# Designs tried in a protein design chat: VHH binders against q9y6x5. Part 296

Target 1, 379 residues: q9y6x5
Amino acid sequence: LPPKLLLVSFDGFRADYLKNYEFPHLQNFIKEGVLVEHVKNVFITKTFPNHYSIVTGLYEESHGIVANSMYDAVTKKHFSDSNDKDPFWWNEAVPIWVTNQLQENRSSAAAMWPGTDVPIHDTISSYFMNYNSSVSFEERLNNITMWLNNSNPPVTFATLYWEEPDASGHKYGPEDKENMSRVLKKIDDLIGDLVQRLKMLGLWENLNVIITSDHGMTQCSQDRLINLDSCIDHSYYTLIDLSPVAAILPKINRTEVYNKLKNCSPHMNVYLKEDIPNRFYYQHNDRIQPIILVADEGWTIVLNESSQKLGDHGYDNSLPSMHPFLAAHGPAFHKGYKHSTINIVDIYPMMCHILGLKPHPNNGTFGHTKCLLVDQWCI

## First folded at step 14 (VHH)

Design ga166 (framework vhh_8dlx_2)
Fold by ESMFold2-Fast, scan of step 14:
Order: sequence, then C-alpha cells, then structure tokens
Structure ga166 (fold): chain B 379 residues (1-379), chain A 119 residues (1-119)
Amino acid sequence: as target 1 above (379 residues)
Amino acid sequence: EVQLVESGGGVVQPGRSLRLSCAASGFTVSSNWMGWVRQAPGKGLEWIGDIYSGGSRFYNPSLKSLVTISRDDSTNTLYLQMNSLRAEDTAIYYCATGKDYYSLAFDHWGKGTLVTVSS
C-alpha cells in the first residue's frame, strides 16, 4: 500500500503559543510524534505566499504568489485573495498534489487549502471543496476522512485548512490572554476531534499527519501607525498592497517616489526592488513591485485612517513572532523527538520523501528534516 | 556517481532557436523525473518544465508555446528546445534530476550553460 499523508494548517498559529497556553490534545499528539519548535517561514509572512511555499518548497519570488494582493506588470493582471481563481497566478510552480496525481495512479484531496480549488497546469486536486469560510471544521474533516477511506485510485495526499487562530489574532491581538486562551483551547479541542475521528475510522495507525501553520502574529496598536499620506501624494503612485509590506508602483520617476518615502518614518524600511535584502529571497519576480516598504514589527501602514487590527503578520521572517511550529505523527516519524528549527521550504521535500514522490526542483534542504524520520540516518 | 553536463549555450540573436543538451551518467534518464530550470541576471530560479519517466511533460505556462523538453534514451540525454528567443531568455540554464533533488544542497545539478540573447 502506498504511504498516506494528511497535511493540516491552523492559520496564524504562532510558535510560542505552545509555551504560553495549555494544549493537552496537541501535547499528546507530540508525545507520540515529533515537534519542530520554530519553522522559519518565507518573506513576506502572509497566508497565501506561505501556504504555497509549504506545498512547493519554493521561495515566493520563485513560486509567484508573492503577496495576498498582487499586480503583474507584464500582463497587467490584478490578484485579490478574496475570489481570484485565475490559474495564471499559481502556474509558476507545481504543488505537491499535482505531482502526487501525475507520478502514479494516485488521488489528492483538499479541504480549503489555498490553491486546491484552482486548476494548476490543467490539474486540480482529485477531491476538493471550493473555498468557503462558513464551512465548519467538522464538515471539512468529514469530507477528508471520507475521501481517504473511499477513493479509487486511493487518496495518498490530503490537506485541511482552518482560518483560526489567525482571524482572532487579528481581532484581539496575541497579547489578549483572555480571548486568545478561549480561541486556542477551541483549536486544541479540534485537534482532539481530528485524532479521535481518524482512530474511529481505522486511519490513524497507517496515516502520516502533519500539523503546522503558515505564520505567527504580533501585537499592533493605534500608537504605532505610519500614515503613508503624510509621506507622499496619491497622484505619484498606485498602491498594490498596503500593510505591513507596502507594494508601490510609481506613476512618476521611481527615484523621485523613493526619495519622498525613504525618510518619512523611522519605523519602516524603504527598498528599491534591487536593494531588497538578499536574505528575504524576495526580489526576482515581475509581481514584486519597484518599491517595497517594510514596517517594523507591530507597526501598521495606513492611509490617513485608524487601523482596527490589534494583531498582524507579514513582517520580517527573522522575527520569532512570525514563526509557526510543526508537529507530526505517523509511521514515517519518530516518537517523542523534539527538533529546534527548520525552514518552511524544507517541508515539501520531506513530504515528497514520505510519499515516495520525486520532488520538483526546490529551495528546501532534505537534510534539515532527516532527524524527524524513522527511515533516515540522523545527521 | 551521478553527473549532469549541460551544453549548447552561447550567444544567439533574437528570434532564433537553440537546443540545449544535458548528458547524464550514473543513472538512466528514462527511469527518472527530470527538469530544466533557469536563472536570469537579477532574477530567482524560474522553472521551465519537466518530463516524467513515463513521458508526461509539464511546462511553465509563460513558456509553453516556446519550449519543448525531450529525451534520447539511447544516448541518455535530456534536451530543451527553445524557439523565438528574446533578450529576457538570457540566463544560466540548469538540468536537474527529480530522483536526487531533495534540496539545493543535495541536488545532482550540472554547472549550467549560459545563453545570451543579443547581437
């Protein structure tokens, strides 16, 4: 029988939540599996970019989903995260579910993972749900487990996405212990339900399960706003993305726009595209705009108005507040092993190894995840 | 020892065609998933396309009408045919194997072949 893997994402699950709150169900999962305490995500630390990096093993400049809002200067197309299903945006890489379906007679299944309701290279996940935030975790789980148990050809790769704790992190901020405690307890209960459902259906013993996230969350404040309107007039540029990474398309000379922005606030860095730090791996794509503004942690870029966000993400990927975690359980994984740090792009080649797939060229390093796996020599 | 050696690069005028070769040793190309990747000056890695052991081909849609990937099992060689070359096609072109490509640190990559599209 071919190996099977279920990849689960809880959006915006900051790594240090594991130290500051109680997760009895997640801790039981980890006790019999593995934990990676910090996953260094890709820049920018946003939902769509990082979810696509997990399943392609590529930096954003290489897979093409460079933000949740994008503009492509060559084709003049605009991307919005709300309802954009144009395959154009996703076609610069081959995600793992496409590779899974094409290398052998295997199926993939998806409950709301970004990109899975889009035909990528003319291939859509064998089973999928059109994105709808109103669909309960239980309904997503019931569909995934049905497809894992009742498919021909067999489902060997399945994904499950949940919007929390990101939505509540934005609304309350990560430092609101009372509200975040309630939200995170609910997440832990959902993890308990997931494990119980898999056991009841006889899937648990032979299924590899990865629980991870795309990014963390940091506290924002009305005291930490950068008013872009005080820096530059709207007539000089088109705004492609606003906060905390602003993507600026100049309507006048690029150098003139840069000079108006570069000294406007001590709490943001202003980069010409070619001057974006190499460590971000965020430069070499036509969807990356000529000028990028990067706010300091906890600062929000606004257009002469207040922000209602008490938490946000998208900041420098070196910040621990932006890091998620990874936990895993199953026949491929050691039991009771704790690992310090991996890169988010390392998840893809590890998953390919577990499934027996030939990985597409990628930015991950398989050696970084070897110590998690029972069939590998650790070093 | 697995080795990949790219060849066929050079200076080409716009509008011309060029075929790159990737000579493989230490493994059989028909039994492995193989691909072409390029890196233009000031750009990241750009996936061109791949060919699976069974012969299925996938291409970057921005390049699909302009490139063809093929292989010759008798000479254990992978090819990339490029048509209607433009200045933006100037890049170092790499051949890679899927079997041994876990990451950039463990890949069996050639050293690349430079294609310059210019007069």
Scores: ipSAE 0.000, ipTM 0.167, lowest interface PAE 20.4, mean pLDDT 88

Design ga167 (framework vhh_8dlx_2)
Fold by ESMFold2-Fast, scan of step 14:
Structure ga167 (fold): chain B 379 residues (1-379), chain A 119 residues (1-119)
Amino acid sequence: as target 1 above (379 residues)
Amino acid sequence: EVQLVESGGGVVQPGRSLRLSCAASGFTVSSNWMGWVRQAPGKGLEWIGDIYSGGSRFYNPSLKSLVTISRDDSTNTLYLQMNSLRAEDTAIYYCATGKDYYSLAFDPWGKGTLVTVSS
């Protein structure tokens, strides 16, 4: 039988939630599998960019999904959210489901993972659901498990995306212990139900399952706002993305806009594109704007208004609050192994190895994930 | 020693509703996966739906709008509510627990309850 992999993402699942809350079902999953305590995601620490990095193994400057809101100065196209189905935005990389379908004559299945409802290099996931946030986790899981059991060619790679705990993290903030405890308990119950369903359908023993996330969450406050309108008039620039990483397209000379912004707030770093720190790997793409503003952790950039978000992400990827975790179980993985950290781009070559696929060139390092795998020697 | 006893079947008119019960002994329904499966005369087993310990419910998409699965943890009983019954709903209905509910080779399947939809 060909190897099978189910990749599950709980959006915005901050790594240290595992230490601060009880997850009995997730802990049972980990006991017979592996845990990576911290996954260092890519900059910017946003949903679309990091989900595409997981499935391509590339930094954002290389795969082209550089933000949740984008502008391409060369083509003059605008990108907005999951409803934009123009392949132009996604064609700078080859995600794993495309590789799976083209190399091995196998099928892929997708429940809402970013990009899976878009034809990329003229290839769309064999089975997919158009993005709709109103569709329950249970309906997404039902479709995925039916496709895993009832497909020809066989579904060997499946993805499942869920918006929580990100939506609640934004609404309540990660320091709201009462509300976050309720939300995280519900997620743990969904993980328990996922495992029970896979066992009931006879999939559990032969399926590799990865549970991960794209980023974490940090606490925001009305006391930590950066008002751009106090620094620069809106007539000098077009705003492509706002917070916590603002993407600025100047309407006048770039240096003049930079000079108006550079001393605006002690809680914000202002970069000309060529001065963006190399460690971010966020420079070499036409969709990265001439000036980027990076707010300090917990600070929100606004336009003369209050922010409704009590939690946010998108901040510096060196911040532990921005890091997710990775847990995995299945025939490819060791049992009861705990690993400290990997890079989010390392997930792609590991998944290619598990599925027997030749990875496209990528920024991941297979050596970083070897200790998780039973067919590899850990040094 | 796990035993499942289905009840509530019988002859019903088309368009009416029916509620089936599954009383469990030797295990706790709230701690286990539970499901409903049916077999119409001359046909194979058809999955209806399941409920998991955490409360998640999954249904056969062909039946989703017509059925509801629930449980009463205090009486250790699983229920299947069926609405708008049609002649094609005539079948023996089984409740099941465990990973191989499509197989009747092993316990803990119940004896089943017959539902006949006839005018």
Scores: ipSAE 0.006, ipTM 0.496, lowest interface PAE 9.9, mean pLDDT 89

Design ga17 (framework vhh_8dlx_2)
Fold by ESMFold2-Fast, scan of step 14:
Structure ga17 (fold): chain B 379 residues (1-379), chain A 119 residues (1-119)
Amino acid sequence: as target 1 above (379 residues)
Amino acid sequence: EVQLVESGGGVVQPGRSLRLSCAASGFTVSYNWMGWVRQAPGKGLEWIGDIYSGGSRFYNPSLKSLVTISRDDSTNTLYLQMNSLRAEDTAIYYCATGKDYYSLAFDIWGKGTLVTVSS
């Protein structure tokens, strides 16, 4: 009987939401499982990069999804949400569903996880849904549970992605307690639906379930804007990504562009690619531009306009506001155990262990997650 | 006291649509999961579908294209919409819920409403 794993992501679920709001369904899940209170994500703290880090165990410079908007200097290709199905962008790493299908005679299933509707190294998830934000949680859950129960070869790895609370975090900001309370209650109710459905189908007792997220959220304001047009004229550069980490491709000498930017705002750090702090692990990839701008927490980089965002992410990964959590339940996990912190890249080797897969070389450390697992000796 | 009261049954012609209601008292429908079950004369119970607290709906695959379950949280009422009714749909229709959210059995039932499909 091969082990089975369902990986669930609620986009933008900031770790401290667990302390500030009530989650009766999630708390029941945690009571009989494990909770990691903080997950230190990778830089930049954006959706596509961190979702791909979860399933590859790699820093962004190594897996190649370095932002939600990218330019590759070698091939001269552009990446945006509209062209995320080009395998070129995803081929610098091997995600766990590909490994699952190639190492074992097993199937993978996916409801909207970034990358799962793309053939990566000529391998696409055995069952998948083309990304469409309008598809309900109910439909995603129905497909995943159907595939977990009715597939040959058996589905042993499944993923489920949901856009909230990220969309509402951007719209209202994380400090809007009234609106965020409503949104987070809905998410808790969906977690309840997930658990109840797995129980009704007889899947719950033999399935490992991980609930996690890719990043957190911080409060933004019209009082905290950096107008890039005040720093430099558009004729000097091509903008690859804007906020809160701007990716600058110079049209003239790199040093001249750098000199125009370096002292423009006290709330923004300007880095030549080779000067990007080593702790970010954000240097060694052709998709990282010659100059990056990193806004301070809560500051938004704009082009002579206001921003409608009351919340954002992408900031320094040392910031607690950027950290998600991880909760898990199932035969592989202890019951009632709380752990303080892991790195987001540690999730991949832990999942490989649970599924009996040989992990590809990665930046995670299996030892960091040992205390969560019943078949390991915690040191 | 928890009570479920079904309504909307009666005699309907084949091919017609019908909507059944289930009024709940003594608990909040959005707090618990609820379902519909029917029993044709001389036959066993047949599960139709469930709606969970978060609004997710799951149906008997044999009936999925013919039925829709919905909920009005403001009136604390559960609905079953049935389309393309056939003589075989003649049954007593029950709404039911578990004693708590994680109960896997229907512990609390209404008295049922009779639907007769005949011309």
Scores: ipSAE 0.461, ipTM 0.809, lowest interface PAE 2.5, mean pLDDT 92

Design ga18 (framework vhh_8dlx_2)
Fold by ESMFold2-Fast, scan of step 14:
Structure ga18 (fold): chain B 379 residues (1-379), chain A 119 residues (1-119)
Amino acid sequence: as target 1 above (379 residues)
Amino acid sequence: EVQLVESGGGVVQPGRSLRLSCAASGFTVSHNWMGWVRQAPGKGLEWIGDIYSGGSRFYNPSLKSLVTISRDDSTNTLYLQMNSLRAEDTAIYYCATGKDYYSLAFDIWGKGTLVTVSS
């Protein structure tokens, strides 16, 4: 029987939450599985870019989902809603569910993972739900477990996405211990429900399960605002994305716009596209704008108004506050093993190995995840 | 020490709704999984649905459109809401739970509450 994998994401689950809060169900999952304490995500540290990096193994400049709001200078298309179903945005890479369906007469199933309700290279996930944030975790889990029992052709890869703790992290900020404790306890309880449901259906012993996230969260404040309107007039540029990475499309000479911005705030870095640090791997794509502004951790870029958010992400991917974790359990994984760090792009080739798929060219390194797997030499 | 006590049963007319309650003592409903099971006269046990500690609910597909399971964590009480009752819903209704969170069987049962749907 082919191996099966369920990939679960809890959006915005900062790695150090595991050390500051109690997770009895997640700890029980880890006890009989593996934990990677930090996952170094890709820049920018946003939801759509990092979710697509997990399933393609590519940096954002390579897979084309470079932000949650995008403009393509060549085609003049706008990606203004994260629920955009135009395949154009997603076709610069081949996600794992497409590879899974095309290589071995297998099915894929998806509950809300970004991109799974879009036909990519003319292939859509075999079973999927159109994105709707109002659909409960319970309904998503019910559909996924039902589809995992489908045998014609068998579902071998399944994804499940949940918007928390990201939504609450934005609303309360990660330092609000009272509210975050309640939110994180609820997430741990959902992890408990997931494991219990898989056991009740007889799926648990033969299923590989990965629980991960796309990014972390950092504390923001009304005392840490950068008013872009104080730097430059609206008539000089089109704003493609605002905060904490602003994407600027000049309406006048690029150098003139750059000169108005470059010394406006001590709490943001201003880059011409060709000067973006190489370590970001955020340069070689038409959807990356001619000028980007990168706010310092905890600073918010605004347009002559206050910000309502107490937490945010999108910042430099070297920041530990931006890092998620990865936990996994199943026949492919060691039991009780802890690993310090992997890159988020390493998840894709590991998943391809578990499923017996030939990976598309990617930026991940299989060697970084070998110690997690029972069928590999770790030494 | 662990006890489950069902209430809310009785005689109801076809087409009406009824809510059953299950009061738990000796454990916290939000820390365990719980379910509803019924037994019609002369028939076997029929599973209605479960609610897990995190609040996720799973139903018998044959009954999903007709029933809703909920809980009130502040009163430590489990509920079964039944709509559009029919004669075939006449049964003794039991709430049940496992001996611990990871138990895969109903180890602890109430004594049941009788629902009679008749005109």
Scores: ipSAE 0.050, ipTM 0.603, lowest interface PAE 6.1, mean pLDDT 90

Design ga19 (framework vhh_8dlx_2)
Fold by ESMFold2-Fast, scan of step 14:
Structure ga19 (fold): chain B 379 residues (1-379), chain A 119 residues (1-119)
Amino acid sequence: as target 1 above (379 residues)
Amino acid sequence: EVQLVESGGGVVQPGRSLRLSCAASGFTVSSYWMGWVRQAPGKGLEWIGDIYSGGSRFYNPSLKSLVTISRDDSTNTLYLQMNSLRAEDTAIYYCATGKDYYSLAFDIWGKGTLVTVSS
């Protein structure tokens, strides 16, 4: 019988939340499964880039979703995460649902995961929902479980995406214990409901379930703003993305723009594209702009205005505040095992192994995740 | 003592609405999954829908446009709102819960409340 996998993402679920708040339902899930305490995501630590890295096993410079707002210098196309469903942006990689459907007549199902409502290499998820943030968690779960039980060819890979706790993390900031406690309790309740639903439908015992996230969240403040308009006049450049990583397309000589920016703030690093640190793996793509500005943790880049956000992400991927976690349960996984750290690109080859798929070339290392799996020799 | 007591049944005319109540004692409804089940005369049990601890609601597809399940955590009460009642909705209505949060079986049931839909 082919193995089945459900991949669930709660956007912006910082790993440290697990230690600072109570999650009785998630803890019961982990007790009979595995926990990876920190997942080191890819740079930039943003939603679209990291969700695509999870399902491709590639760094952003390789899969082409390099930010939530992008400009491609070769084709002169513009991308925004809310409006652009052009396959051009997604075609630099092959996500796992496409591979799943191309091997052994299998189906995939998707509830809102980024990219699943777009045909990629002329292949769209067999069952999917067009992205709409107004659709409830319950409706997403109802569709996923219906498709898992009532599909031919069978659904072997399914994805489920939820916008919280990211939205509330931005609004309240991660240090607002009262509001974040309420939000995180609701997330834990949804995890409990997910498990109950899978059990009621007879899916639980034979389904592999991964619960993870794309990034964390850090506290921002009105006292930590970098005013870009104090550094350079807007007539000298086009702004492709703003904060906390600004993507600058010069309208004049690149060196002149760089010289105006390089000493503007002690809380921002300014890089020419070729000088971006190698450890970011954020250089070799036409969608990465000629000048990148990287704000220090908790600092917000603005255009002569205040910021209303109390939390943000996108910062250096070495920061623990930017790291999500990964929990998993099912026949492929050990019970009661804790692991310290994996890279977010490692999730893809692990999922391919569980599903019996041959992975496309990727930046992940299977050895990093093999101790989570019952069919692997570890130690 | 753990108990469920249904109320609100009676004789109603076709096309009208009715709300049933289920009062719980000895446990907190918001900590458990709760459901409604009915049994028409001479027929088997028919599942209506459930509400899980986190608030997620799941309905029998044949009934989902006609019923709504809700709870009031302050009064420890479960509700079933029924609209556009038909003669075939005549049944004894039971509320039920699993003894353990993670149990798949309804193991605690009320005594039921009779709903008769007739002119």
Scores: ipSAE 0.000, ipTM 0.458, lowest interface PAE 10.4, mean pLDDT 89

Design ga2 (framework vhh_8dlx_2)
Fold by ESMFold2-Fast, scan of step 14:
Structure ga2 (fold): chain B 379 residues (1-379), chain A 119 residues (1-119)
Amino acid sequence: as target 1 above (379 residues)
Amino acid sequence: EVQLVESGGGVVQPGRSLRLSCAASGFTISSNWMGWVRQAPGKGLEWIGDIYSGGSRFYNPSLKSLVTISRDDSTNTLYLQMNSLRAEDTAIYYCATGKDYYSLAFDIWGKGTLVTVSS
């Protein structure tokens, strides 16, 4: 029977957490599998953009989910975490579950992965759960394992998403060792439950499992605020996204708005869209606004208010604090191999290879993940 | 040396509830998975359910509405709550665990506790 893959995301799992806390269950997983210590995510380092990059292998400018809040000037449509179900936003790319269902007579299953409760190119995951943050990890796990074991045609690609440690990272900040220790211990216990459940159902030995994340987390402070209202009046622009990357749609002359913002703070870079650094791959999409503000690590952009966030992400993707990790286990992967760094866009072509799917054109490089795979030459 | 000791068995009337205990020594139950298994007279082993280190519980679908597995990490004790007992529930009840966290088989067993459902 065809190879199977379960892709698991723990939102906001900063790679450096692995060095600062104990993860006995994750360590046992890695001992018999592979670890990539740092995954260089795409800019901006936000949840929706990076989750879609994992499953498409594309930069945000190419797949079209360029932020957690977006505006399309032609259609007047708005995107947000509470308004994300319009296929319009997701149709600029083909995610792997769609390819899995269309290229092969196979099913896909999803427990809350961003985009899986939306029909994309008229195709929705064969089995899915509508997004609801109140649904327990246990219920998500029970549904995924039931679908992996009892589907026809067989589920060969499954996804599982969990909101922690991101929610706690925002609330407590990554430097709060007491609270983060409790949260990360719970995540490690859930990884233990996941592995045990797969073993008890007879799935473990023949299933490829990837555990990864979309971004990291950095410490914020009320001493590191950038007040836009000190530099520009609201009558000049419409705010599409605020912090730490602000998306500005000018109501008047773009040059005048730019001139008011360009010297606003020494801890924020102001870019006209065409001047955004090429290394970000964040320029060639109509959903990217005419002026983009990028705060320095740990700085929060505000509108004459205090910020209650003690941790945040969205910053420059070259920052190690923004990087997640990747661990994997299964018949496709070596045992006990450790790799330094891959790009988050490299995950997609690797997954296509494991599943025997022809990848859509993408920004990943298969060569970067070769050393993880048993059927490949490692340089 | 890992040791499991079941208690709480005895004669109970049909329709009543019963709670079984399993005291563990030589290891911490919260760091391992634990299960309950029963054997009725003249029959094979029947799996009741498991609780994993993180607290996730999985049950035999035939028994799910009738049983609840829980643990008290402070006393290192596993419990099986049984409701609406019937004559068919007469069996020796065992708690069991694997030799290590990731073992699939019940390698370590208690000696069992007899439950007789009779009037």
Scores: ipSAE 0.013, ipTM 0.447, lowest interface PAE 8.8, mean pLDDT 90

Design ga20 (framework vhh_8dlx_2)
Fold by ESMFold2-Fast, scan of step 14:
Structure ga20 (fold): chain B 379 residues (1-379), chain A 119 residues (1-119)
Amino acid sequence: as target 1 above (379 residues)
Amino acid sequence: EVQLVESGGGVVQPGRSLRLSCAASGFTVSSHWMGWVRQAPGKGLEWIGDIYSGGSRFYNPSLKSLVTISRDDSTNTLYLQMNSLRAEDTAIYYCATGKDYYSLAFDIWGKGTLVTVSS
């Protein structure tokens, strides 16, 4: 049988949580595996974009999931992260589960990972769950382990997604040590349950497991609001996405909308699409709007109202607060190895190597992850 | 000293529900993998289900629709809820735990509580 890989995401798990809170189960996982302390994600630092970057190795402008709310100017289609399962949005890239199923006679399994309940290039994950946030971690884990143990052709790639600590990070903010301590302890307990379940089913010794996240979290405040209605009347534009990166589609001359926005707040940058910094790799896609507003860390863009979010993400991907981590264990990985930093797009070619798949062209660099792997020479 | 004490057994009529308790001392139930196992007269041990330290529960597929495992961390107690009891459910019921968080076997067992399903 080819090597097997389970990819697990805990949404919104900021890298420095590992240093500020105790994770006994995760630390035991790392002790016999590898830890990458920082993963530099892609811009914008949002859930759907970064989850799709992990499994495609592409920047958002290349894979087409450029935000959690999108508008495609060519086709006139609208995307919402809660209900839209139109393959159109996902077809600009080939995620690893599709490659896994098409290059060899093997299966993929998925518990809630973004995109896995959508047929992409006419291929859907062999086993999957339709996205439903109310489904427990226990049920997701039970399905994944059942599919890993009882499938023919064998499941060689499996994914598991969990919404915490992101939901609580938004609700309480990452600086709320009392509430975040409770939430993160629960995450560590779930990691413990995951490891115990894999051991009980005889899967642990031969399974590669990656635990990672899509982004971090930063503290927001009612004292750090940018009221867009004080800058420009809503009759001048259509709002495609709001905060902390606003996507503006002008109803009038683009230059006039830009001039009304450009000096409105010292705490946001206003870009014409062609002036978006090259380092963001956020320009070459029809789903990126003619004007993009980027709020400074911890600032929230609002429409003449307060924000209920005490934490948020989506900010500049150079910010350490936006960075997650990666931990891994299994026959492909060294034991007790610590690495400082990789790019989130590097995860895809590493996973392809572990599974013996030929990667599609991607923005990742395999050399950045070589030191994690037992079959590679590091130096 | 680590101890598990089961209670709540007895004679029950067919079709009724029963909840068994397992009081733990010498350790905290929320930090341990715990489970329920039963033994019918003249038969081997039958695994009922487990609850892991983080709260995840796993059941014998043959029994899943008939049983629920829960715990009360404030009273350090494990429970087994049984519904639609039949004569075949007559057995001694044991709660069990591993010696440490990473134990994959039940090392510590209670003395058991007898459940007799009879009209």
Scores: ipSAE 0.208, ipTM 0.682, lowest interface PAE 5.1, mean pLDDT 91

